VHH binders against Putative inactive neutral ceramidase B (ASAH2B). Designs and how they scored, part 2

Target 1, 165 residues: Putative inactive neutral ceramidase B (ASAH2B), of Homo sapiens (Human) (p0c7u1)
Amino acid sequence: MRQHRQFMDRTHYLLTFSSSETLLRLLLRIVDRAPKGRTFGDVLQPAKPEYRVGEVAEVIFVGANPKNSVQNQTHQTFLTVEKYEATSTSWQIVCNDASWETRFYWHKGLLGLSNATVEWHIPDTAQPGIYRIRYFGHNRKQDILKPAVILSFEGTSPAFEVVTI

## First folded at step 1 (VHH)

Design k11 (framework vhh_8k46_1)
Fold by ESMFold2-Fast, scan of step 1:
Structure k11 (fold): chain B 165 residues (1-165), chain A 122 residues (1-122)
Amino acid sequence: as target 1 above (165 residues)
Amino acid sequence: AVQLQASGGGFVQPGGSLRLSCAASGFTFSNYAMGWFRQAPGKEREFVSAISGSGGSTYYADSVKGRFTISRDNSKNTVYLQMNSLRAEDTATYYCAKEGTIEYWGSDFDYWGQGTQVTVSS
């Protein structure tokens, strides 16, 4: 019960106007939008270059309504925290949105704009190394005279380091 | 630098009228859509109206449709909001906005300027 995902339905600080297509989206009032020059899953605020255990790593992405993902969840999760493994040159999943250490906040903006904030509360037991945060979402799109469609997207943060000191 | 200065607010009784103006500088005005937003104390900012760069298309929030009219004068770099049949619930600070990305993530960033206060009271 206390581990359920939390969604925040509030932001009035992000606004994009763009071409006639953006104004048309405003008329429809039923579609997700990305800021002009950006796409869904783009990083708006990267994590810091370095964190200590016990701190909170935070990444803010261009978001979309998480209700779209309930039906169409591709990765079985809204987010992952991944640690780089040099010997295999691959990223290993450490946490997802079911983990006690992660939080997902969706902030609804104006005109179909929104942001997704992913937090990782770094446990004292975390191994030092290179990490990244990923966001998996779905946006609702509706063209004129066409039915609405749900499109998957993903975003990945720049890498950051976790240290024990 | 982009600058937007809203003016024309004041005190009116219910049923009264006001005309707001927004003077713009620092960009090619006719190439961008302009809009009006409002914020009442303790409430989120709310979309009010928008107008295309040419003035050929206008958009209104349902709460103001039929009462408010947005217009622009590209020769004067100014957008206007004519507010008729004002109601107590229209009481707010009104801000004008330029087409593009406007982001506010903290107390040290204000892209809307000071706005103009409208108070509808008897």
Scores: ipSAE 0.000, ipTM 0.107, lowest interface PAE 16.7, mean pLDDT 75

Design k12 (framework vhh_8k46_1)
Fold by ESMFold2-Fast, scan of step 1:
Structure k12 (fold): chain B 165 residues (1-165), chain A 121 residues (1-121)
Amino acid sequence: as target 1 above (165 residues)
Amino acid sequence: AVQLQASGGGFVQPGGSLRLSCAASGRTFSTYAMGWFRQAPGKEREFVSAISGSGGYTYYADSVKGRFTISRDNSKNTVYLQMNSLRAEDTATYYCAADEYVTWESGYDYWGQGTQVTVSS
């Protein structure tokens, strides 16, 4: 594979409900869902305003099944870590999901809900500056009596600062 | 069946300190948010504190801010709740919980057995 292995949790927890609730949950599991008032890629937990080299920056996003992205790849990565470059007034990609210092974890919740956690283990070689983390995904949507569709989305964290001290 | 086991409860004097531990088994610990909840006799379970998978973010109920500190050691699959300046109203059974989908104050996927904390002279 061209990417570091995505997290694979082989532990399965069985949730017991009434048969009617179980059927409803199974039907809802066929699609991705976002929490009320939020959309896919929204930040559930932002990075801290500041980190030191050697620390771990973490962002949690409203997620979707990464299997959707394998079929319909956009950006060819699930995540980027980007550094702001003032002279060009642009964000430069410093690493992606193939980088040793990044981790991507997808956690499946109830009723099509999920979250995507992106970690950046800030290497001692990181340059001080302003950074952000981005997440790229695809959600599966199916309306009643309509064909399923795959929709791309992206989320971007608030900027944070990396310092060497 | 997977267990989250809270421990470290006991009897303590008002103004004292106590540290609770929550040991996780049978799951990928570092990828889950962890929370502490408590339930006093005759009351509903209430949120106390939560910590993100990396330990980078912590959340506290207003009633415990400045007194309690949550931390985790992912190499030991353990979450800690350091409780300082304990008050009689902190008397409760304390539960730890793990969340696959972060909601902080509700919706935790798995709950452990509680540990009792009694603050009394």
Scores: ipSAE 0.000, ipTM 0.178, lowest interface PAE 14.3, mean pLDDT 77

Design k13 (framework vhh_8k46_1)
Fold by ESMFold2-Fast, scan of step 1:
Structure k13 (fold): chain B 165 residues (1-165), chain A 122 residues (1-122)
Amino acid sequence: as target 1 above (165 residues)
Amino acid sequence: AVQLQASGGGFVQPGGSLRLSCAASGFTFSSYAMGWFRQAPGKEREFVSAISYSGGSTYYADSVKGRFTISRDNSKNTVYLQMNSLRAEDTATYYCAADIGDYEWSTPYDYWGQGTQVTVSS
């Protein structure tokens, strides 16, 4: 059996990595990193202060590998679009990553760096008001002499206004 | 069970083109990076190309840059390698691999699938 052979030869397998495998591990690292002075979920490119219905709102965040979140897909979303409700002084979720009008793109960079782009294609039926976009993810951290951990994080865009005509 | 079925290999003259396909099943294809490796007789396995889960990032070995293009179709659970301007040195068995690392996510490409033979010669 392939899995049995891998288990039996675990130590030997780790010691026989080729230069090509080492390069691949370096290029395709699944350990997440944030740029110096930033943290996961930080906004790299905010939405514009104002949009009209029919336009596309876009936010770019410091990202992490979305496969870290696969275990939580039953109970979590990668993104929300939220509208401010003054009567309750709270943010109401308008749509999430299952909505037809939202798009989520993950762009993997070198050595664990990545970006997450969230787009909201503002439908003609959207109500005027104050909105924000949020990104929800999980990063994998590996410290020296410690086991790997998966940590949740959140990023929130500056608020923006949606207007009619 | 995870299955990776590579196809599209064959005999081609120098300067020709081939498109390899890898059909994947048994895992959430759209959540994992995919790669291509090759191995010529008497040589060690070498990296060829890789693509992120979304297709937003691609990587190539220097020997194939500008000639090969990796792509994926998440709706079909398939990864492709378009090989142009083929050289005799590209002769090898080509393997697709999935970067599946449940629990031990530092171990890349545990699932290699069956290979497909590419022979470039006159």
Scores: ipSAE 0.000, ipTM 0.146, lowest interface PAE 15.1, mean pLDDT 76

Design k14 (framework vhh_8k46_1)
Fold by ESMFold2-Fast, scan of step 1:
Structure k14 (fold): chain B 165 residues (1-165), chain A 123 residues (1-123)
Amino acid sequence: as target 1 above (165 residues)
Amino acid sequence: AVQLQASGGGFVQPGGSLRLSCAASGFTFSDYYMGWFRQAPGKEREFVSAISGSGGSTYYADSVKGRFTISRDNSKNTVYLQMNSLRAEDTATYYCAAEGLTYEFGSDEYDYWGQGTQVTVSS
């Protein structure tokens, strides 16, 4: 009984909307955080310099909660795979998160830290050339006594080569 | 695992001083706001003070402003509360908390407040 009463008191306090608004803001902040010296979208693990068709290209980025993006998407996708086109000197999108060859994994870490892993399962039909992977997300930031803000970010991997041999 | 251990409480006379300490482990201390809260018998838990990760911003409840000072030492993963001009109304169990460290369903780390430290102000 004493443990149940104590637990109920704690739970009740955390769920009340009393004059303890500052306490509620401090305790219930669910914000995204980047590691010290990093920013959202930074590459934690780059793709290899070279891949063959049939291999899996993987990039790990400093991530943020994908739920932030459902109302605030600027690119309508979490990721792109892009191929360099020398003739136009531009990057061409070859697939996004709707493509069956791509996988997006969000790994929640401790205290607002997270990683976004983008995989591209390189199809046997892929053209040889220079590729890159991009990540598009939104992080939630809230300071004490200030409203929460949602900020867009993007990260881009170093380029890598796809070969057919 | 996240741990927060408050210490430094005790018995003091009105007008006296105490310094509370909170030793933190299991997270990157310098990236988080730290706060002090208290609960007296028969009362709700109340906010006392908070400090930003860098120490550049501090916040105080009106009831303690000018009497209490919050500080931190990021090299020691410790936050402090210097309590001066103590009053009978300051009698409570004091807890420290880190921003974002809240109970999650099924979490083994449900008590992110750690053990509190009792402060009793009486003549």
Scores: ipSAE 0.000, ipTM 0.123, lowest interface PAE 13.9, mean pLDDT 76

Design k15 (framework vhh_8k46_1)
Fold by ESMFold2-Fast, scan of step 1:
Parts: sequence; C-alpha cells; structure tokens
Structure k15 (fold): chain B 165 residues (1-165), chain A 123 residues (1-123)
Amino acid sequence: as target 1 above (165 residues)
Amino acid sequence: AVQLQASGGGFVQPGGSLRLSCAASGFTFSSYWMGWFRQAPGKEREFVSAISGSGGDTYYADSVKGRFTISRDNSKNTVYLQMNSLRAEDTATYYCAADYEGTLYESGDYDYWGQGTQVTVSS
C-alpha cells in the first residue's frame, strides 16, 4: 500500500511523458468521489428481500479506496453482517470481514468513483430472522490550498430475511 | 482468486533480448491498465512501462524508450514486455501489476501485483 510505496522521481516522469491528460488522470485519482446526489456508503444495489441458507446475499455500496482505512480504521473491519434481536431491540454482529463466509470486493471506477461489494455466503447454520449488511470505509478529500483529509463513513443495507426452509 | 504470473526472465548477455509474459486471471483483464515495474538490488521499485486496457495507449520510462515494447493480448489475458538491447543496468526483478484507473508511475496505487521474474544481464 501507500504506507510502503516505493518512490520514483515524479518530476522526471512528468517531463519524460509530457501529457496533460496523464497528469489530470493522476491528480483525479488521489481523491475519492461519490456520484452526484449520493454519498459514500449509499446503497447502489440492495440485497434481495429474502434468502435461503446456502445462497449468497450481496449489497453494492458507493465505495472509497480501502487503502484509506489501513491507518484510520474505526471499526476494525470493512463490513459486518448483523441479525436483529427483538428482545433487546438491537442489531447483533454475526460476521465481520475476518469471517470465511464474507467477501469484500472493491472495484475502481473512473475519476475517483468506486463500488464496494459485500457478499455473505449464508451458512447452513444460519438462524432464520432479519439481517442487514453494513460497510465501513474512509474517503480521501482534498480542497484547494488545503492538505488532504481522510473522513470516515458508514453504509447500511435495507433489512432482508433469511429462511431455513 | 486474482492471480498475476510473470515469466520469461533469465540470464542474457549485454545487447541480448528477452520477452517477459504476465498471465492474469480472476478479474476483467481488458478493463485494467497493465504495468511493468522493476527493482534492482539495493534500489527502490521503479516504473518501466504501462499499457491501457484497450492497448491504445502505451507509456515508457525514459531509460527504456526505444528498447522495450509493451503489448497485450486480451483474448489470452496476457501482457508482454519485449526487451531489446539489454544493458547491465536492466538487471532487476520485474513485476507485472494491474490498475483500474491508470495511476502509471505510482507503484503503491496499483490494485494487483504478480510475483516477480528475475532478469540478469551480465557477460
């Protein structure tokens, strides 16, 4: 990652290739961007209303570069799968990104746009009930004449049901 | 399940030629820029060359211009580096890497990296 980046002479590189399009592309890459009218962590594709054990629940979120989270991680995970618990009226964490059942995929788009896909491969041992998926990320923002900042964000899917029969 | 496998390195005399290959799997190859980087003993990793997903744009480090040619075959999920007129200073481990946005010279910003292939240019 960036923490261990090997440095090369950027000035020499830019003079050698002399491309304004290349420079603009590189500059735009250093910031994370959300689509107009949306914010980081917004759901682009919700989970289905219902799944059976053995199926894969999938949510796609407006994402940001996961490299931003390495030094700034607030939840010690990129994602949680949570089950609603009626007696306490609260959501209980069932899985996080260390679980073998979960997968996190980050897909870069153009000009700082990206998507984060969270998959939960629902095990046969899953209890029936109401579930949700959450995404925890960090976006890089750079204003004119100011240093870059890293800002935390969270996204939460609509609830979905898991049934065993 | 992303995998990049570099091959084609070896021993060659100054003035000789080698062709490196990097076979990719587990991602949409044609959507990614592919780059070659190298690292010599005791030195930092440096940019060598990059090619756009379509193959329409290529970039080269000043030190290799006119001697190296990058190409790709999207039907075979493979990127190539043809190295001609090799010099002792080209001795390094060569790495292939994939990047969706095309960050070019910034190795730390590439998405996926292969294991290296060693190139030694000596008499």
Scores: ipSAE 0.000, ipTM 0.103, lowest interface PAE 15.6, mean pLDDT 79

Design k16 (framework vhh_8k46_1)
Fold by ESMFold2-Fast, scan of step 1:
Structure k16 (fold): chain B 165 residues (1-165), chain A 124 residues (1-124)
Amino acid sequence: as target 1 above (165 residues)
Amino acid sequence: AVQLQASGGGFVQPGGSLRLSCAASGRTFSSYAMGWFRQAPGKEREFVSAISGSGGSTYYADSVKGRFTISRDNSKNTVYLQMNSLRAEDTATYYCARDFETYYGSGEYPMDVWGQGTQVTVSS
């Protein structure tokens, strides 16, 4: 009976490290993947060069599962909307993912592929100027028989202009 | 662009078999990974199976592994799903989808699905 239990424990250990578990993780999209020739955070669809107040600015990025970010967040947000300040020559955060004006959509694809769409519903009170949208994420990498690793990434849109007329 | 059309669904008894086909039109079919997804009444769409462009790698949802087999014929631009030992819980509309190299848009990504899938109904 003791030898049978030892054999069962050994079998359980071997099954835990089977290739079937690696395939199952891929099928559940627990592992993130980027398209050929791209990396996580790359811009797939940039914002337009110019928007008016009241319009919606949209950027689509190569995405990763937002669940990866819960324990590993460095920026405390999935996204920022930033305005350029010429006097300080720096970008100032005007919105993040907690703002009513922003929307974050994660779209799952095939075999760990996904994208992240960031929308900024430009309020009528927005100041004219130069803006950009940034995406902050984490991707999960799993090699055969190796522990999974979580890697941080960020993507930044081309700058765009907001005008009042 | 590649256009996809599924066929082969129908009404079948538990334990029966069906073979679904996904015919693709257009170019570069062999460079894309292809997959099957299903949606049962009142439920969200779920992954069923996928196959790499070369056919060298296949992937299955746990619920269908050992019962379903995905294959492709790149000379016919067609992906197949052989469904054996069908169960009542396999009842769904089945959709085929294509993986991508690039994407633009704000809809469900990256899968291209055509206007209608093929209905599979398993009942006694």
Scores: ipSAE 0.000, ipTM 0.169, lowest interface PAE 15.0, mean pLDDT 75

Design l01 (framework vhh_lunsekimig_d3)
Fold by ESMFold2-Fast, scan of step 1:
Structure l01 (fold): chain B 165 residues (1-165), chain A 119 residues (1-119)
Amino acid sequence: as target 1 above (165 residues)
Amino acid sequence: EVQLVESGGGVVQPGGSLRLSCAASGFTFSSYALYWYRQAAGIERELIASITSGGSTNYVDSVKGRFTISRDNSENTMYLQMNSLRAEDTGLYYCAADTWYETSGYEYWGQGTLVTVSS
């Protein structure tokens, strides 16, 4: 097997930030924001209904700064990949953020808005069945004249199927 | 700037023990999953142990029950406790971090530390 390496297009990264947005972040000490009508952990882009082994399942969630999770981790992971088990009518964790098959990307948007992308690189050993992806994060909230508080949240994707062909 | 520095490798007899350390800097250590990889002569690097930001651990079957991965967030250091060492454990051990969402970089690697199990 080849050694694994992940990297980002640096030019593309720079397009995510403007100078004025950067200045406002420095002045305001950014709190996390969710888009109007949404909450943290909401699915912005679901996984496809179906994947084959060897493909990449991707879910995009309304995100928050992962630094908020440093001392507030409640699930001991930023993400899980879970497989449905019909016999017990329960979801079984098959991967977490330490799994070599998963990737977590946090993308900053405007004024405290952000996205969390979870990828699952479906291994050839994956069992056919029904799967879902979950995201666990923490958002920083500050009301007028009050100190900032860190709140936990979670998001869960719609279920999708992994098939052999 | 992300840096990972391994230490603790050496020569040990079969059945012996070693503790590897990986000292990290340049990212929010406690927020990231961390990994130990092993590379033996003539074969590609393989992931042998991982630890999540919250402390959950995972191991390749060949080391399960013998190796223990841990982290000390106050010291920005990850460890690999290796017990009951076997000749097949000989190799270069690398620590790695995926700080993709903080530093805008890619996967970061240490320089490796050599473990030799021989009589």
Scores: ipSAE 0.000, ipTM 0.209, lowest interface PAE 14.0, mean pLDDT 78

Design l02 (framework vhh_lunsekimig_d3)
Fold by ESMFold2-Fast, scan of step 1:
Structure l02 (fold): chain B 165 residues (1-165), chain A 119 residues (1-119)
Amino acid sequence: as target 1 above (165 residues)
Amino acid sequence: EVQLVESGGGVVQPGGSLRLSCAASGFTFSDYALYWYRQAAGIERELIASIYSGGSTNYVDSVKGRFTISRDNSENTMYLQMNSLRAEDTGLYYCARDIEYLWGSTDYWGQGTLVTVSS
């Protein structure tokens, strides 16, 4: 999974470096960008379909600068780990970015491209069942001769199963 | 080579039952989540049931309580027990597995087995 992330980051880096507009685009790197054909919050690398307690679930999303969320007094979490509850047919939040079991890594690329990696270190106390990971962010957009705007987005991983063994 | 082969389809009266089988080969069966899809005439193929490697199951609302998905890891076979069949259940039933853990990745499908519920 990490091998695929490193390969993807390298590809984006090389394409950015080759751009004839590199200098102009680098001046605009204060603006968040998504890869061609993708949008912010899109899953670049999904979690596995199954994990055991004690393992690490990992999802990689198309990211944006996390400072955008902080600057706008967005006290919402960057991520949630949610468990499906059949009784209510709804998703329950189990963890957020304040939990010791979760980690959020933001990898800044060139031209405002970035990736957000969410990890959930599955505790021995986790209940077996169906889970998903979500990412919440804000991207900065700047049009020519217009003020910058901050836009919210969210991404959701495919569901995965947690088993005890 | 990964292969999935469906069987067990047929013609049945409303309220009847059928048991579909999906025989798998070419991969470690117990390591993968497996799915049943159906394709009705003029309708897009839809996911109706899922079974994960640890045994958890999911169903679309229209089949909950009527259909039961199961697996036998020793025989490399997945099943769909269909009870209380309705005319709307008519279609081709496909089994699939998730190779890449990618959302919507149903890369390996079988040939399909036809289920006809005649009224």
Scores: ipSAE 0.000, ipTM 0.116, lowest interface PAE 17.8, mean pLDDT 76

Design l03 (framework vhh_lunsekimig_d3)
Fold by ESMFold2-Fast, scan of step 1:
Structure l03 (fold): chain B 165 residues (1-165), chain A 121 residues (1-121)
Amino acid sequence: as target 1 above (165 residues)
Amino acid sequence: EVQLVESGGGVVQPGGSLRLSCAASGFTVSSNYLYWYRQAAGIERELIASITSGGSTNYVDSVKGRFTISRDNSENTMYLQMNSLRAEDTGLYYCAAEVTYYEGSGYFDYWGQGTLVTVSS
């Protein structure tokens, strides 16, 4: 029977080798790692201090495999763009990864190392003000003494200003 | 909600047989990678058997020829048939599933609570 969400649109055929080679291949699929001295969600490249409407704000985070995120039972998002509201002294969500203006790119490296790039294509209708970008992810952890687990994390960019002129 | 519930563990004599069951809810077993892990006292948890979405099976050398992993799609349950049991097979047995979601969801491992198998004379 069908899931609330579609399964991935491809079948992976594993070549049959020795049992140890097949098991290793399954295990290697589950590795996420952060660089030495960093944690998941850390900012590798901050946004510029200022953007104009029509420009692209970009932040690069220490990333993890987006396939770890699950929306079936708890709504998950990869990212938010938030605007500071001084009267309430709070951050308001302007858009998320379902928005037309946002892009999420995952660039994997060696042995579970990866980068998550978040872009916000600032629309002409954007209000001037102070903004930030947040990244929400999940890393898959496998210790030799423990079963695999999925752990949530988040990262937040430094604030940046959007101007209309 | 997604759950895996193991059953079928117990005490058995050397040379005996047991069948472990793992009942799944919240997803279907027919299209997912399914695993059995074993953890003995003071020893690391190890992967002992797997079945792929396509039905291909694999086993760690110590159980190969004695254990058989399978699934029953009509019952949404996976099994581990254990034959010719040895004292070294004593431990907690866990089932696990790699559940796939699409359009930003990804892959997620689910684990059962474990069921105890004791092989003793």
Scores: ipSAE 0.000, ipTM 0.087, lowest interface PAE 17.7, mean pLDDT 74

Design l04 (framework vhh_lunsekimig_d3)
Fold by ESMFold2-Fast, scan of step 1:
Structure l04 (fold): chain B 165 residues (1-165), chain A 119 residues (1-119)
Amino acid sequence: as target 1 above (165 residues)
Amino acid sequence: EVQLVESGGGVVQPGGSLRLSCAASGFTFSSYDLYWYRQAAGIERELIASITSGGSTNYVDSVKGRFTISRDNSENTMYLQMNSLRAEDTGLYYCAKDFYESTGWYDYWGQGTLVTVSS
């Protein structure tokens, strides 16, 4: 990721030197791109294996423009925090992007690349257990001589443990 | 385009075994949590097994000790080894990638593979 960020900064610097790049810059604003060998929602930085209540769990995903999600349903969420429930062997949603404990940051890069950072500020009242963070997004795709389409995607972090001690 | 193709279903007697495969393309397979769901007649689609990108596995209680989920990241394939099959395991088996059914995003579901356990 650190090397990738430096490369993006260099590419941006080069683009600002050309008077002919105006159209290219406009085009790059309307499409989303994923890094080579990755897809949208892929985890770039996983959460730590363990957190204590009061700490901040953070996951960074390959992102897409959140404005694409606004073009879809009114009530969709960008993220969930889920707790594993052994009794039902299923993941239970404990909070989403409307929760005071969660933060969603979209970091726009160059050439249609971006990152989505999801933070969960673990409340003192959190139950100990196994958790994961999910990211829900939409990317804009356009092929030559075809109309643009908006495609949904999801990313899921590795599981991590929350302890109260 | 994300594609998931299930295979390996069939008809088997109680106590028998089957291995299901899920061949994936169009995404970075190794980075995703993957799931097996089961749909039986008259019953809602049920999550039966999961495997995280890191290899951690989970199972619904009814299949624990009998089913084993695994993945081969080099072949972009996920497997479900089913042993000691019971009549109640009958159903259409689907693999899924990081999909949340209640949101209506079905592009990540495969066609399914039918498992019938009967004497």
Scores: ipSAE 0.000, ipTM 0.086, lowest interface PAE 20.1, mean pLDDT 75

Design l05 (framework vhh_lunsekimig_d3)
Fold by ESMFold2-Fast, scan of step 1:
Structure l05 (fold): chain B 165 residues (1-165), chain A 119 residues (1-119)
Amino acid sequence: as target 1 above (165 residues)
Amino acid sequence: EVQLVESGGGVVQPGGSLRLSCAASGSIFSINALYWYRQAAGIERELIASISSGGSTNYVDSVKGRFTISRDNSENTMYLQMNSLRAEDTGLYYCAADYEIWSGTYDYWGQGTLVTVSS
C-alpha cells in the first residue's frame, strides 16, 4: 500500500535525525539549493503534451523544503491545476493541494537540493481543454554571518491538452 | 503515526447547526491534508470537505455554502462548521489525514461522530 510505504519512510526519517550525526544534516537541511544553471520552481520534467481522462499528469520541479511555506503562505497551497478559458482569455484554478485528485511529493537530494513532484489524477468528469500545473514554494537562504531569509517562488508547467476520447 | 478522534456530533432539528472537531495525536509534524467523510445508512462513504496544510479548501456541491472546514495546525485539530442542516446530512462523520508532504500519503480513519438531523 502506498500509505504503508510512506509511513515507514517517515518513521525511519525521525530515527535518522535523532542521531549525533544529525547536527551536520540539520545544518545542511536548513538551506535550500537549486542546481547550477537553474532556479527554484524550474520544470525538470514537463507533463506530456496530451492526456486522457483517467490518466495521471505529472510534473517535476526544482523544489525546496515544504516546511518553509507553513508560516510564509502567499497562495495557501503548494500547487494548482488550471484550465484555460478562451472566452475570458484567462486561466481558471480547477484544483489545488486540498483537491481529492492531486498529490504533492517532496524528494530530498544531497546538500539542500530537492525536487517537487505534482500529480493530477485526471477525473472522468474533467472537461476537455488546455491545462497547466503550477507549484508554489519557499526557499530558505542562510549565508554565513547573515540572517536567514525565506523567499517565495513559483513554477509553471508547459500547457497540455486533456481529451475525453 | 497518527490517531484521529472525532467529536461534536449530536441530534439537531432541520436548519440547526453543529461544529465537529477532529483531533490528531501522535504526530510531531504538520499533516499534509485533512478530510471529512460522511457515511449515511446503506450508502458508501462520501468525501465531503478537505483542507490543505496551507488552508486551501474544497467541498462537495451539496454542502458548499453551508459547511466550513478549518484547521489549527498548532493544535493538530480540524473543524467542520455545519449550518442549515438538512435531513440528508444525517450520518457518521469521519476524519482522515494525508501525512507530511515529503512522506507521501497516509490514510487514517477515526471512530466517527454521529450527526442526526430530525424533527
Scores: ipSAE 0.013, ipTM 0.384, lowest interface PAE 7.4, mean pLDDT 78

Design l06 (framework vhh_lunsekimig_d3)
Fold by ESMFold2-Fast, scan of step 1:
Structure l06 (fold): chain B 165 residues (1-165), chain A 120 residues (1-120)
Amino acid sequence: as target 1 above (165 residues)
Amino acid sequence: EVQLVESGGGVVQPGGSLRLSCAASGFTFSSYELYWYRQAAGIERELIASITSGGSTNYVDSVKGRFTISRDNSENTMYLQMNSLRAEDTGLYYCARGTVEYYSDWFDPWGQGTLVTVSS
């Protein structure tokens, strides 16, 4: 009912290091990288300006390995869907990664590059208004001869409107 | 078995153009983000262009405006159109697929690549 299959922790690693080249290749694959001119959590594909109830809002972020967040989780969630509330002039959390309406997909690229896709399947009960999607992650950084460091980051989508038909 | 085969490299003069091809088999091509990497002498292998399953493209600053990545899902082929080539574009060009799934193989093999030489 509420399974986060995408956070399964099974990862294949090399068991032995027989050369400095092998070690370097392994290190490059276990650290997270962002594209040049980008940082972790940057929006690669924003949501559309407007959605109807029943549609799927999608945002793609520069991502990092979600396994880093299992041990070092900051916001107790990988994502939020937030609605702007004019009465209090603040953003209110509507959904998080435990909600049936949200999906989180990590798309692993090469050499530590990855994307995180957040989907919100807009329920028929959603109130019309202004929404945004946020992504909370952790990236692993490793310098030669230094301990690995896990760094938290967050990304926030541009706002989009939800209308009821 | 996943196969990615690069072709289209050659020798060209500065200011010239080349089109590289990456022919894919053994996976659902339309579902994957695809990449072009290059390795120049004395320089680490770098990502130069990417294209998502939906067709969104990204480029490293040094090639933006000169190179165009594209894909043909019906032919399972990705392309890199290279215009206004410079001496610094010389190198071995590799194509690669991203993954759609969590914890896909960490050690996808590199192909042999296709050599691009820009010289007078």
Scores: ipSAE 0.000, ipTM 0.100, lowest interface PAE 17.4, mean pLDDT 76

